# Miniprotein binders against Enhancer of translation termination 1 (ETT1), part 1

Every score and structure here is a prediction.

Target 1, 377 residues: Enhancer of translation termination 1 (ETT1), of Yarrowia lipolytica (q6c872)
Amino acid sequence: MAKRPLGLNKANKSKKKKLDSAEKAEKAVAKEISPENDESAEPAPALTLDADEEDDMGQLESLYKNWTSSERDSPRILHGVVHECDSLLQKAKGEGLPARFHEIYAASLLDLAEFADKKKPVKKKKVKSDDVAPETSDMFVDAALERVETGLEQYPEDAGLLFVKSRALKQDIDEKMSAVSKEERKETAKKMISQLNKILEVFKLAQKHASTVTPAQLDVVEELIELSGALESVVKQSDISETTLVACEKFYNEILASEKDENTVKKAHRGVGTCKMIVADSLLDLLDDDDEDNDDTVELAKKNLKAAIEHFQKSETDEDGEFMVTLAETMIQYGNLFETESDDQKKWYGEAVKRLRQAQRLGVGKYDEMILELEDD
Structure headers, positions and changes below count from the first letter of each chain, unless a header shows other numbers.
F, E and O stand for the ipSAE by ESMFold2-Fast, ESMFold2 and OpenDDE, each averaged over both directions (binder to target, target to binder). V2 = 0.75 x the mean of E and O + 0.25 x the DockQ between their complexes.
[cut] stands for letters that were removed.
The coordinates of atoms that the task and the answers printed are left out; those that the model quotes come from them. Centres of patches stay.

## First folded at step 9 (miniprotein)

Design u10 (from u0 with A42E)
Fold by ESMFold2-Fast, scan of step 9:
Structure u10 (fold): chain B 377 residues (1-377), chain A 98 residues (1-98)
Amino acid sequence: as target 1 above (377 residues)
Amino acid sequence: SKERIRELMKKLLKLLERIEQLAEKIEELAKEGDPETVRELELKIQELEYRLMLLAFKILRLKRHGSPEEVEELEQEIERLEDEIQKLEEELEQLSKE
């Protein structure tokens, strides 16, 4: 209901400031980072690292760790990492660089895409990637894909590179979908379904060769689920969201079977729960109001929601109010499938109320009306 | 036909109940069984659950837009799932013998 200014000029100026800051970072980041750098020093307070200053890869790891341990809001650090990668590539004459070098280089180029402006429809055919540094988000994604393929030619089974490839391919789909006209959208989406299937195979291969998986490497899985739904909404006659959900649930269950890192395991439990919840919602959406098969489909949806709740509870923490809301919503959906006023419905509504009250205490939002509705006889 | 689709969904729920019973038996086996064998069985159960869910979606989509040929193909896929469940039930009965 509020009148809001468009703010397009201010938004474009803000994006240009981020790009200008990235260019400044390239000039500011020498062999050694000065503690006087106003914006790049703040997100990465100085810590004495075990890395030898004479070890080129140790220095690159230190620079990259400054990015991964920061708030990830300053592209200056990323430009510094890319500059160091360029220097190492020149020193090595393309020989003897490890898989980790190509991984860091590709990941940094990919992360820089977030800070870059979107592809311009005019003059795009006149830009040569070989002659200029990447300027737009699609150019950074293309550069990242080229770098990861260079690494994979030398190290075809490297899990780190395969994880970066899956993330870069997903970002490539986002760039292509955002750049097309309305009339080209359906045909482009059909091509992107094929690329999504390729991403699923790349991620599967990455897990096969990985000894451990980090929470960050698992992030792309939830993005693939969202992407599959978006693509299916454009390509109406498709089961891509269903097949993607099943594949993603398999990825999460593989983590639960093999991984010991607490944060990765919690993320995988939340992932399985989300997949089960979406499956239940999809089943219920396919019901016809006058259908005699409703009872059987509702029973299948109940089983999926119960499994979702169990996985969510295994990843529940006292301080995560936003997640408590997600768990409460799932409990409400489950309660809604029981007979009105039944003991089971009252139980699950009661469990949902507990999580909503805790979320309110943590400052996530206000749920007073919903709580009253759930407690109403 | 609506009658065939209804029968397929009921059959699928019966297969899910059998998968759930197999999962419970594997949990019991996990208490004293070989960890590697238990893990292989858990992965087999998960694969059967995934296939069952995909078949459930196919049943619901066929209800809205299905041809008789597609219903026949789905019946064959459900029969293959039933065969796989039967084989796993037999494997677990043999393992429970000690």
Scores: ipSAE 0.529, ipTM 0.833, lowest interface PAE 2.4, mean pLDDT 80

Design u12 (from u0 with A42H)
Fold by ESMFold2-Fast, scan of step 9:
Parts: C-alpha cells; structure tokens; sequence
Structure u12 (fold): chain B 377 residues (1-377), chain A 98 residues (1-98)
C-alpha cells in the first residue's frame, strides 16, 4: 500500500546540511584567527654544509609525513614543506629530482589552497608584478597543476603524480565554479563537464599504474560524484552524473578485487555504498506522480539501498559515530520504501535507531526527536 | 510508448535478478575454481550490472521526452544485454558440468 512520504529522509538531509554549514562557518572563523598567525613566515632551518642529496630527500619525506600524520589544521607545516621543495629545486638546478619530489611539492601546494583566501577583485591590479608567489586558493591550485605537469613530463606513468593531478583538476573545477557570476554559471559548467571527463581518464590511468592505492587517494572519488551532481543540476539534461557514478563504483570495485589493506578496503566499501545510495536517490527522483507506474523502479531502488547497507556494514566501526548517522539515514530511506507499518519497515527503522543511539553516546549529535518518530506507529 | 517504457523497466528488473543469480553461482565456483577464471567472470558480471543501471536511467528519462526512435534503440540495447546475460549463463552451466 502507501509508503511513508520521503519527507522524513529529506528533513534529515536538511538538518544535517544546516549542522555541517554551522561547523564549516565555525572552522572558517577559527582559521581567520589562528592560521593567520601560523602563516607568519618561519624560515626552514639551514641545511648542514655536508648534507647529501639522498639525505635531503629523506628530510623532505620526514617533513611531509609530519603533515600527513597531523590534524591538518595549520598551514605552517605545509609552508615548511614547500620551502624545502624550493630549496631542493634550486640546489638540484631542476635536474635529477624523483617523481616523489614533484608529487610532494604539488600535493603541498594543493593542500595550501584550503588555507588561502578566495580570489579578490584587486588581483587585476597585480598584473604589474608577474613574479608574485601564490596568494589565493586559485593561484595555489594553478601552481599545483603546473608542478604536477612538470613531474609528468619526466615521469608520465607515475601513479602518485596522476592521483595528485586528478585532485588538482577537481579543485580547479571548484575554484572556477565559485569565481563565476550567475549569468556565466551554465556556460562554465558545460566546460567543467569536459574537465570532469578528463579527471576520470586521469584517475583510471593512475589506478592502472598503481601497485597500491591509499585511502587518501580514494577520497577524491567521492568528491567527483558530488561534483558531477552539482554540474548536472546547472547544465540539466546531461548524463554526466550517471556516467560518473558508474565509473566511480567501478573504481571502488576494482580496488576491492585487488587491495588487501584493511583501511583501503573499508573506504572502498563505503564508496560503493555511497554510489548505490545515490543511484537509488536518482531513481526515486525520476519517479512521476503516477504511483501505478512505480513498482519496478521502487524495487530497483530497494536493491540498490540494500546493497548500500551491506557495503556500509562491512565498513562500520563502533567508534565512527558520524558514519553511524550516514548508515542510519540509509536504513531509514530503505525502510521508507516498504509498506507503512510493515514488519520490514519496522525492522529497518529499528536498525537505524540502534545506530542513532550509538552516535549520540559518542557525542556526534542529538537524535531524540528522530528516534521518537521512528519508534512511533 | 508509455506502456512500452513500463515493460522495459520490468524486463530490466528481471535481467538484474538473473545477474544476481549469476553472481551467486560465481561466488560458489570461487571456492574451488581457478582464480583467474573466477576473476574474469566477476568482471563480466560487474560490467553487465553497470550497463543495466545506465539503461534504467535512460528508461526513466524517456518517460517524459522520448521519441519512438529512442525507445526502439533502447529496446535493442536491452535485447543485446539480455543476449550477453544468456551467453554467460550458458558458459557458467558448462563450467559447473565439467
């Protein structure tokens, strides 16, 4: 019979978006206060006069590892890494530096974009000085793309460089979409679809040449899915979102078939689950008001949501409260597709309640109202 | 056209069920089978599932804006998918007999 309206799931999404926006605003304010002082230039310590080139690369790796192992909330370590890269580049006269050097340099420039201010109108006045270091987020992304391309000219099949190129191209799309006027948005989005297709090809090439894939390299895949949806919403009548979902799910499944690292496998399961969930959402969004035509599409959506839940369960841990909320939301969405007050609906709402209660115990948020609604007949 | 589109989604759902049955049989063969052959079969199943999902989206978008020519092309694509599923079912049956 009549299924519970999807409004419960939509209300949950709106609530989460409001909380995420507040958290991002708080983070931005904190960065304006704390990182500005952190960005006060600290010259890297001078290298010893008897240092070898091998020791220099080892020192760069150690410094970069301090960044990747940190909370990544201060740009100070990144400025140190970039300074060391500049020193090594000058010392080597640009010759004999390995692919890993270019990878670390480009990745660090790209990560610095997260801490930099957005493009400002006054930038046009700086045309009188063409030797200025990057100051804005778009300038850091451009510098990262230039560095990774320099590395790829020397090492065209290096997986690490290809993964960084994929990330940089994705951030380049974000910067360009953020910088355009409302009137230019549709034309810019059409150009960005071409760049997204290029990213998928670069990522495919990176995976082909990689012996292993790290969890951090897989993070970009999820971001590509969200980007494709945003671009399709602007261009409309594009298949880019659907094509990107299929490509990303294929990347995750190939990782599941080849990787044995537990963290990478868990991340890939979360990725497949996310793809399946978005497929289900897209299928349901394409339903019209004639419910009589919906049964087969709803069944297809159910199959995708059940598969999403199974993949998510393979990646859940008792400590990850934020993920428990995501799993609970997926379970609620699945339950909504069954007959109101059916045994199946009650089962999946019950499973969702368990995850929401655990998330509350872990301090992720307060879900008392949601739990009450799910437990009510 | 609306009735034809409705029948296409129904057919696609039945094809997905057949793909799921094939996946289950491949998992069973994985316990004793040659790892390379199992890996090849797994990749074939995944490719069929990806194609099926893309066809499902095409069906749904055609409900509002599809021409008769587009519906006919989609019917042919679904028939080709069914043929490949049938071929894989036959290959798997022969492997289980041997």
Amino acid sequence: as target 1 above (377 residues)
Amino acid sequence: SKERIRELMKKLLKLLERIEQLAEKIEELAKEGDPETVRELHLKIQELEYRLMLLAFKILRLKRHGSPEEVEELEQEIERLEDEIQKLEEELEQLSKE
Scores: ipSAE 0.529, ipTM 0.835, lowest interface PAE 2.0, mean pLDDT 78

Design u13 (from u0 with A42M)
Fold by ESMFold2-Fast, scan of step 9:
Structure u13 (fold): chain B 377 residues (1-377), chain A 98 residues (1-98)
Amino acid sequence: as target 1 above (377 residues)
Amino acid sequence: SKERIRELMKKLLKLLERIEQLAEKIEELAKEGDPETVRELMLKIQELEYRLMLLAFKILRLKRHGSPEEVEELEQEIERLEDEIQKLEEELEQLSKE
């Protein structure tokens, strides 16, 4: 336990990145060989909903809840929600529908984009018509954005719509970056940085007007952090990752200050912890072996890692083995910054071992070699 | 110079410690203080932490490709942050004397 490479977490992170890339490729192949597609898929069965037949919004909420409470691995329920939304839109006959209608409709269209085929890189893009049903992921994203804007024209301060808008704008960036040719990638990425800054403002406005925030509404925040890094790699803009990271940490801290829902608070703690981890990793990456007085940078990294651990512990559960590995890795990184064989190092390595053993019991992975190294006798 | 950059990192670490001490004092006041005032103070602490983090990134960027002029600008930003922390410390001390 004397010496552990400073970049052990980097090596593990690189290995995890390759594994995640392989899993993503497997999902793409599985999606391609699927015998069902949106056009030939059986429409969601006409379910008898336990709701008042004259309460159209109550029926829509019940149907949408079936989607949000599911594992979200089949688009059939979403097709049913969209069909019900189309029916209600026709029934409205010149009367405005509530903000919640537009939110559910837009969210469902956006979620359907995840199941649709990606648009291939092309030289020219055609504008989608209101009268044309979406068939590709970019068409579903466009439809979702159009629905959100329709809702926001009537309800400009509705938090639910603003959260969906931030998620749809993020997905729009993904679609545009996937579709662009290699020759146009840098110019498109520059425009996407501007859109990313717009997403940060939309999310900030959504939180300002929200009375409560769900865990699902926070999903976009971690995606924005990752996206900012990807865009910076193409454009080479030095501060976009940093400014996005700080803004996102602030979003999570706003949740911790005001939100009372336990699940949302736990998710925000994980978010802050991740932000603190990224800060510490950036600080440690800049350590120069030739520099005397690295002590201040190391102490700043320690403070960030300690804060990350504290936030992670507040979001820890006995059933989440994958998260226990993340927490253990953070504890190992923190322990590595103390004197070899010090009481502090032994404490944090010990805490990491507890999480790694529990993760193994939950079937997450095999960590026997790592545990032995941390428990040096 | 490398010496000025090292001094900036040391000042930033000391400012972070002061912010942490302020947060602890605000938590103590939260038990018997006005909830609205406590919330305003906590939001102010968050803003200071946000600015400190951005300054940390700027210091790290300067370590590789910084000019003397950029170092001077950072020194001024850190001085402004220190002034705001000092004002908050004075405000909090005044509130505790009630």
Scores: ipSAE 0.416, ipTM 0.775, lowest interface PAE 3.0, mean pLDDT 80

Design u14 (from u0 with Q46N)
Fold by ESMFold2-Fast, scan of step 9:
Structure u14 (fold): chain B 377 residues (1-377), chain A 98 residues (1-98)
Amino acid sequence: as target 1 above (377 residues)
Amino acid sequence: SKERIRELMKKLLKLLERIEQLAEKIEELAKEGDPETVRELALKINELEYRLMLLAFKILRLKRHGSPEEVEELEQEIERLEDEIQKLEEELEQLSKE
């Protein structure tokens, strides 16, 4: 069984995150010198002429759609959405606003946290009013949670609000983990496990009450898998990742059984594939030279990798070069489990090469050395 | 104990193969059958797959740190899962004739 280097997609993702972080830092500086009340945030170029634009909620939906359809790299649209929500809240003055209003408001506050400073301000003086606008990422997360709870008080079974709550609770864990000292990290992580379980229950409830689920609403499931691994590494407790992985795979498969939206279905297939791949990695990590049952463990790993590849193929698109690298990496891992120079190994290495070549054509990275190695008979 | 753990892994692999065969039969039923019934069967297969995944992790944990009591509990859990898979196989055979 030949062992080939993995991690091609992880390296590319790291590079992209680094570039995105630099761009976010630049925009944060630009935001500081720009007026907070940005009148240019209005969706003038994207204005549609349908009748819904004449009502308050129709206008808010149109403005929010400009954010969700964008590259999500500018906080300007989000500030516009939040200002419109503030205006509508003042105009309502005790009159009922729909669940969707609270959902958009809370989601926008959460997304603004990504553009805010990560440090909490030093508490030099008591805050006497609750009218202080959020300034740091943790303050935006807190504001979003408060808005979601306000909405859920009136609409306790609203799926949209429950999905936003699950995402806000996940971001709350990130804020608390990043703010803690090295000495307190393990104790804080132990406390965050209970909040992780709460997120799983909130997401389960959201999915139960949802008629449809968007790709964006499924983002938290992928993030929970990553978070559970991070918490496990700090606490040194394996059942956290196991329990989270099982719950997340179940969420994805329930979507596959009921959802008809093509983009949501593709995202769910990617999710199941990732879960299967993580299972295979865990199995392969447990191989020991002294074990007679290594063959059975390898067979189980093969089954999980084959299932991962099938789910990934159902979510494949010609434009997503980064995902082609992920699929290629999975195919290489699978091929490595077959006899060296076998027809099966050659088949899966060949499939991987096709994806790596396409990824290169799309400008994702350079894989010439790896392709040459995989093609050598 | 090591021999019992090996037998558990072999049984799990056989159960996984049976579930894969059931999933294929459900895909065939989807072409002709009642959409609601097909959806219910798909959800049941998904639940069985999740339980197999949990069992795989439990077997791996027992391989490193298992007690005889834990092995016995896992054997009982696998037997229950075998029974559920057998019942589902029988249900699908009946439905294929409708």
Scores: ipSAE 0.332, ipTM 0.750, lowest interface PAE 3.9, mean pLDDT 79

Design u16 (from u0 with Q46M)
Fold by ESMFold2-Fast, scan of step 9:
Structure u16 (fold): chain B 377 residues (1-377), chain A 98 residues (1-98)
Amino acid sequence: as target 1 above (377 residues)
Amino acid sequence: SKERIRELMKKLLKLLERIEQLAEKIEELAKEGDPETVRELALKIMELEYRLMLLAFKILRLKRHGSPEEVEELEQEIERLEDEIQKLEEELEQLSKE
């Protein structure tokens, strides 16, 4: 049965998210229980400083590189970077610090938010003051936004700062949506849609002024697409998902037109493919079974799925089993739009089987039953 | 009416095919043309594709329930897009002669 509902990508994505969440929770608990599992008790990563002690910015860059080159699972390196930023800020007396200083400082504060607790300790009341160092995730996000704005006051067209601003504003939406009461959720979501539109403009400005874009700087684009869907689910009358999707595809296509870094281009191809796949899914979801004239909409969905497959193939690697499943699922969706048992359907099911078999060899899952269904004569 | 919405979707699909032909012409120009001009034309075509996709979603939402006023507004938007595609076709045809 060619028309059987698919769920492979969604099932794998949900399973991966659950495993990642469980692992993070287990690590947090383990670190709290024993000094042996505490970050301060673990051997610190050996930090290499590429610059002389007299080159303050070179030293900061080397410290930050140790964070960005690491597994990014230890906040110790980030606290070190922030401490160095604080020291440099005290020495500078407000003059002579480059845009890159503010970028590293803001990015490090933002990354620390992921390690911070959202809830205040219940045991003793603490008086919150603007003079107190950030302690909760929302405080780190606020500090990051203040720092990036300070940098943009001096360097309004700095791409690095604008990319950090877009990521910090997105995290700010997450913090506000997680903190809001059920009664205020819809009202808050409407305000967050306005902020999301501002993030799209900030990212557009960042790309305009960027000479190069890193894969990490593109991470927020995928998150904006997911966020827009979540906000639209609360604010039913909004077109925010469609407008965000189109804007994000533009961001990826700008990378494909201008960037030469292989890893960034690969990420952009995956991004465009994902956008095309979401467009096709949205078109198909809007079809009415009572409508006699679905042919044109199906053809438009086919064009988008074909484009998605082509972009995915340009970013395909032998070692990414999770991505092979995503590509296979897209191929199956495309094949499902052709006449049952047609040459076209058999071709795309065959291509999907190749990717599913490769994913199995890489240990991503077992697809034996699905492969048999796709290979039926 | 449902017939008007059906005709809009068919017209939109035909416009997408014209944009695909323009993209192919730009790819040919990329081999010998000015890189900056080629990049600007490619971005312009992508912008037209994005507008077409937004209009496709709007057509499909109107199929469930839409006012005659909304259908008329959509017809005008598609007509404007068709004019822009035609102008771009003429521009590319002139550039191919040069």
Scores: ipSAE 0.409, ipTM 0.772, lowest interface PAE 3.0, mean pLDDT 80

Design u17 (from u0 with Q46R)
Fold by ESMFold2-Fast, scan of step 9:
Structure u17 (fold): chain B 377 residues (1-377), chain A 98 residues (1-98)
Amino acid sequence: as target 1 above (377 residues)
Amino acid sequence: SKERIRELMKKLLKLLERIEQLAEKIEELAKEGDPETVRELALKIRELEYRLMLLAFKILRLKRHGSPEEVEELEQEIERLEDEIQKLEEELEQLSKE
């Protein structure tokens, strides 16, 4: 009712916005003490919808970009994307939606699985207007698979959908392996080996139809290598880890042959290096049984470690201290295969020391004792 | 059988060295030759490299109580790979002359 002074509602351009954001963040921290007020006074993260207002797909892309450009720690953005997808489905009655719609929808459902509980939903209902039962991670994975298959029925050669399918099928294996009893684990693992082989074929098909591949789309390749080892350890009678490793190295090498995106190429070099490291480690593990006649195995391990180092160096960035440590460890492992105090051993230990010192300068860790041991005669 | 497995590993290492030499020759041909033919040969070389690596794992598993039948199958597989590598070497030498 009382006439209050007119506030300055027109802020002079961009330079005051950063200070106002910091001041609001400081006030939010000061009010963080009340759990109920946090929920009712929660500033919904303002999803930026700066896309073309006439283009429903442009709006969806803008919403999804808010997720992919974020730290990916808030499921609220994903719920917003899924809600928009549901609205577009109802508006279109399932017709005329592009492959990218199905890709975004399936990817968002799959990402929501990471935030969901592993428990079965409660079936109790009090009133018809009561809250919806909580969803489980396996339900989100199943929904993602159903959505990607719907898209692939219409767009069978769409690379984006095929990449999401490979990721969703991998997550499905994780869900099924975590849900079974100890007694059923071996039989389930045998079935999951068949699904892993299917994932390898799906990823191969995705690469064939892809014009470009993002670093995020390559993430599943590393996960498949780890999964194959885990499944083989349960089954005890399988070559799945070796065949998966070879297939995954082929996927990375296809990137190196055709991809122009520097970040994807760098990730592929790291991937090939990791594959070569795993081969070398597997070979060296076999030496434990007999030290007398292992020269040929050691030479094969050396070739793989040297190739790993070369690929790692091509993906080397001066700012990535964690990777400098990985590269240094590879160099030390390689140096260990040469005669003690040889020129070759000294060379590779010296190269490792350079990377360890750089990692230490970047604040990754302290390596002073290791450096002294490597530089000692 | 341990001696046969050792012979197989030595043969495999020599085949890997030949593959490495073929890959180096392909890089030289890439500057002078038909891009399509160079690409096809590079893909064949990589496929042979992958097959040799799978054989290395099989040889090392057989070192731990493998059967004589499995060793014989592996000897035949290596013989087939040796023939394929020989054929590629001959194709590459023919192209370098043209």
Scores: ipSAE 0.315, ipTM 0.725, lowest interface PAE 3.7, mean pLDDT 78

Design u18 (from u0 with E49D)
Fold by ESMFold2-Fast, scan of step 9:
Structure u18 (fold): chain B 377 residues (1-377), chain A 98 residues (1-98)
Amino acid sequence: as target 1 above (377 residues)
Amino acid sequence: SKERIRELMKKLLKLLERIEQLAEKIEELAKEGDPETVRELALKIQELDYRLMLLAFKILRLKRHGSPEEVEELEQEIERLEDEIQKLEEELEQLSKE
């Protein structure tokens, strides 16, 4: 049969680089959060619930749980957690504190980096001062790394600390890449590729020692995939994007093989689906239009998109409109690889329409024109 | 060497097909089999899928500027993966009996 149109391929243009989107979101959050510290709806109720506990670590856990169970849109609770950590550190003179103390402290410092200004350190950076509290995002990341290393010196195989270390090392790469001059960008990116490979090993070690993995601990995996793509775009002769992608898929598959927590399992299914979708995109990007053997690559892309759809469906819920759009986009990409107006293309466009209609009902966006095209294309 | 690269891609696709069949058999065995053995086999299948996907990218990049030596190396790696998949198929066949 003659070369046919690819059908609706709007998904290719709607795909933005994740790092660009993440940077915008982070800046927007920083702007919104900063003003509201004084007007906070009070951490006091959560603090008073556990006030009767005389146990210092119990109080710290209570404070931290208030943060992890919240919308995480105000740094007020984090300042309270760090203050309590500082108090406990002074009281104990750094002796006898458990791995969990160092984990909470480091994680809280790292989370505070998201609310901190990315400005140059104010004044007098000529001399390193251990007496200066962190003020900028890079200073909070540095403080978190120092704290997690202090914990790992005492508890080298603690999974919680290793997970925080992987997240802190990833954030450190982001800080260094954002601070580097244009002239040094390529050389710095090469060093950051080495750091990324180190993060993959740290995360693997964390999973090995973990008895269970939380959804939050898996967040860094998606970020590593995005980071690897950004680094490869600067260092053209690297395969870091592909090697990172398959390593991260393996991390998710390890969760699917061993974890019983439904929320972590659903997150892992979404993770595998995303990996499969990115693999398909990467394979299609490698197509050479004057090569007569493209059919095999297209078939491999189809297999990956179908696997992505299956994993996404295993994590599908009727209330997550944003995810339904992602699933619909994957179904459209899959349909686009079939012959125009074939039964297979119509089937997958039809499945995509169902998800777009549901997303629209949930208020995620308007898809009327896309739906019309998918039904009549 | 373009013909050899084409054959590598076809072999890789067939091996991926076999991995899919193994994954389905593991899911069926999960209901009656020893949990630890089932977990080990599932992880081995996922590891093989991972390695096949890395080879797919390598094959596609070699189509533009690969050496005969690199093609031979990929042919040997695919043969090794084929052997590992064959052994897993035999192990699963043995386990599904009783």
Scores: ipSAE 0.407, ipTM 0.737, lowest interface PAE 2.6, mean pLDDT 79

Design u19 (from u0 with E49Q)
Fold by ESMFold2-Fast, scan of step 9:
Structure u19 (fold): chain B 377 residues (1-377), chain A 98 residues (1-98)
Amino acid sequence: as target 1 above (377 residues)
Amino acid sequence: SKERIRELMKKLLKLLERIEQLAEKIEELAKEGDPETVRELALKIQELQYRLMLLAFKILRLKRHGSPEEVEELEQEIERLEDEIQKLEEELEQLSKE
């Protein structure tokens, strides 16, 4: 092909956003801990509770909803949720708490790991006690795993808890990979393949026992896709990413067949589209410039990109400028696989321009240079 | 061996086209027929699409590092998928008649 596909760093872009969020949160935590903080700090977001003051679980749900409905960039909300969980746990003496309590508690601890200092790859010299409050990301992940297992002992088939367990196990792999030396990384990754298979089994059990699925619970699918790609980059010759992508796409499609909640359906369509894009990128990465059989591989990549575009369009909204850019990038990548100046290429570049112009109108960014290139004579 | 790998990829693409046609027919039947029977067939079609995609990756990796034995195994898997798709086409055609 004369033009190479654009948007090949889509997975890397999502990782960059995650790192940026963690860095911002670390600054906020440092300010709260400082003994020199005599100046006024930004107050925690004002929270409105929709529950009766005597309904403990209703109040917890309202607090947690403030987190899940937010941009998820303020750890103060999570600290508030955890504090409320600690209070309820003490009040109940650890008895009679529903599965949802353990789910919210574990999920909040896990989400706090994203804002905590990460453990660097060095030989372990300090022993951590189970009684010590979490301070590092690996400690928060461990605390989340302990909490979800406590919940599963009482509610072994609870889908919500099983989804959180899958996410916590995935984060545990990330922590283990970050904690080892460069020389140990490949061997550790090989061992983590078996852990990934266990995560997929827990995830499938969660789906089996789920009567309905929330948008937040679908986040685990995106995290599994990211993990499989990261492990594949270290352990060459493995089919981990392909197998995981197929499993995740299957889950999204089963949700699309059974779920009617518009937000969940929209998220599942975006998920299928993302899986299709990653498959297309992987196929294109296998191209050899000297190979006469490239046409067949390109056609398969085209099929996946077209399917991705169709799923993305089903989840498109006029207000989501960031997603319009993602859709436009996919359209450009698809257009690049057609003959230069063909009617098909012009069509898909034209569709991409429409989304880029709308994204600019919404203030997402400036795409004037890209638009000029796509509309070029 | 390269000739055999090229032939496998072409066969896989043809099978993928056939399964896509089956998926379209299932969507048409879903609008007019028994939703339960159609749902089971749709799931079988989706399972075959997933297996074909995994085989596509295996075929492409064989171009770089494959042995004759691995090529023969993939040829056998493609033949099994051809048979399963043929059977589904026949089942779906019978359902379309009434």
Scores: ipSAE 0.302, ipTM 0.732, lowest interface PAE 3.7, mean pLDDT 77

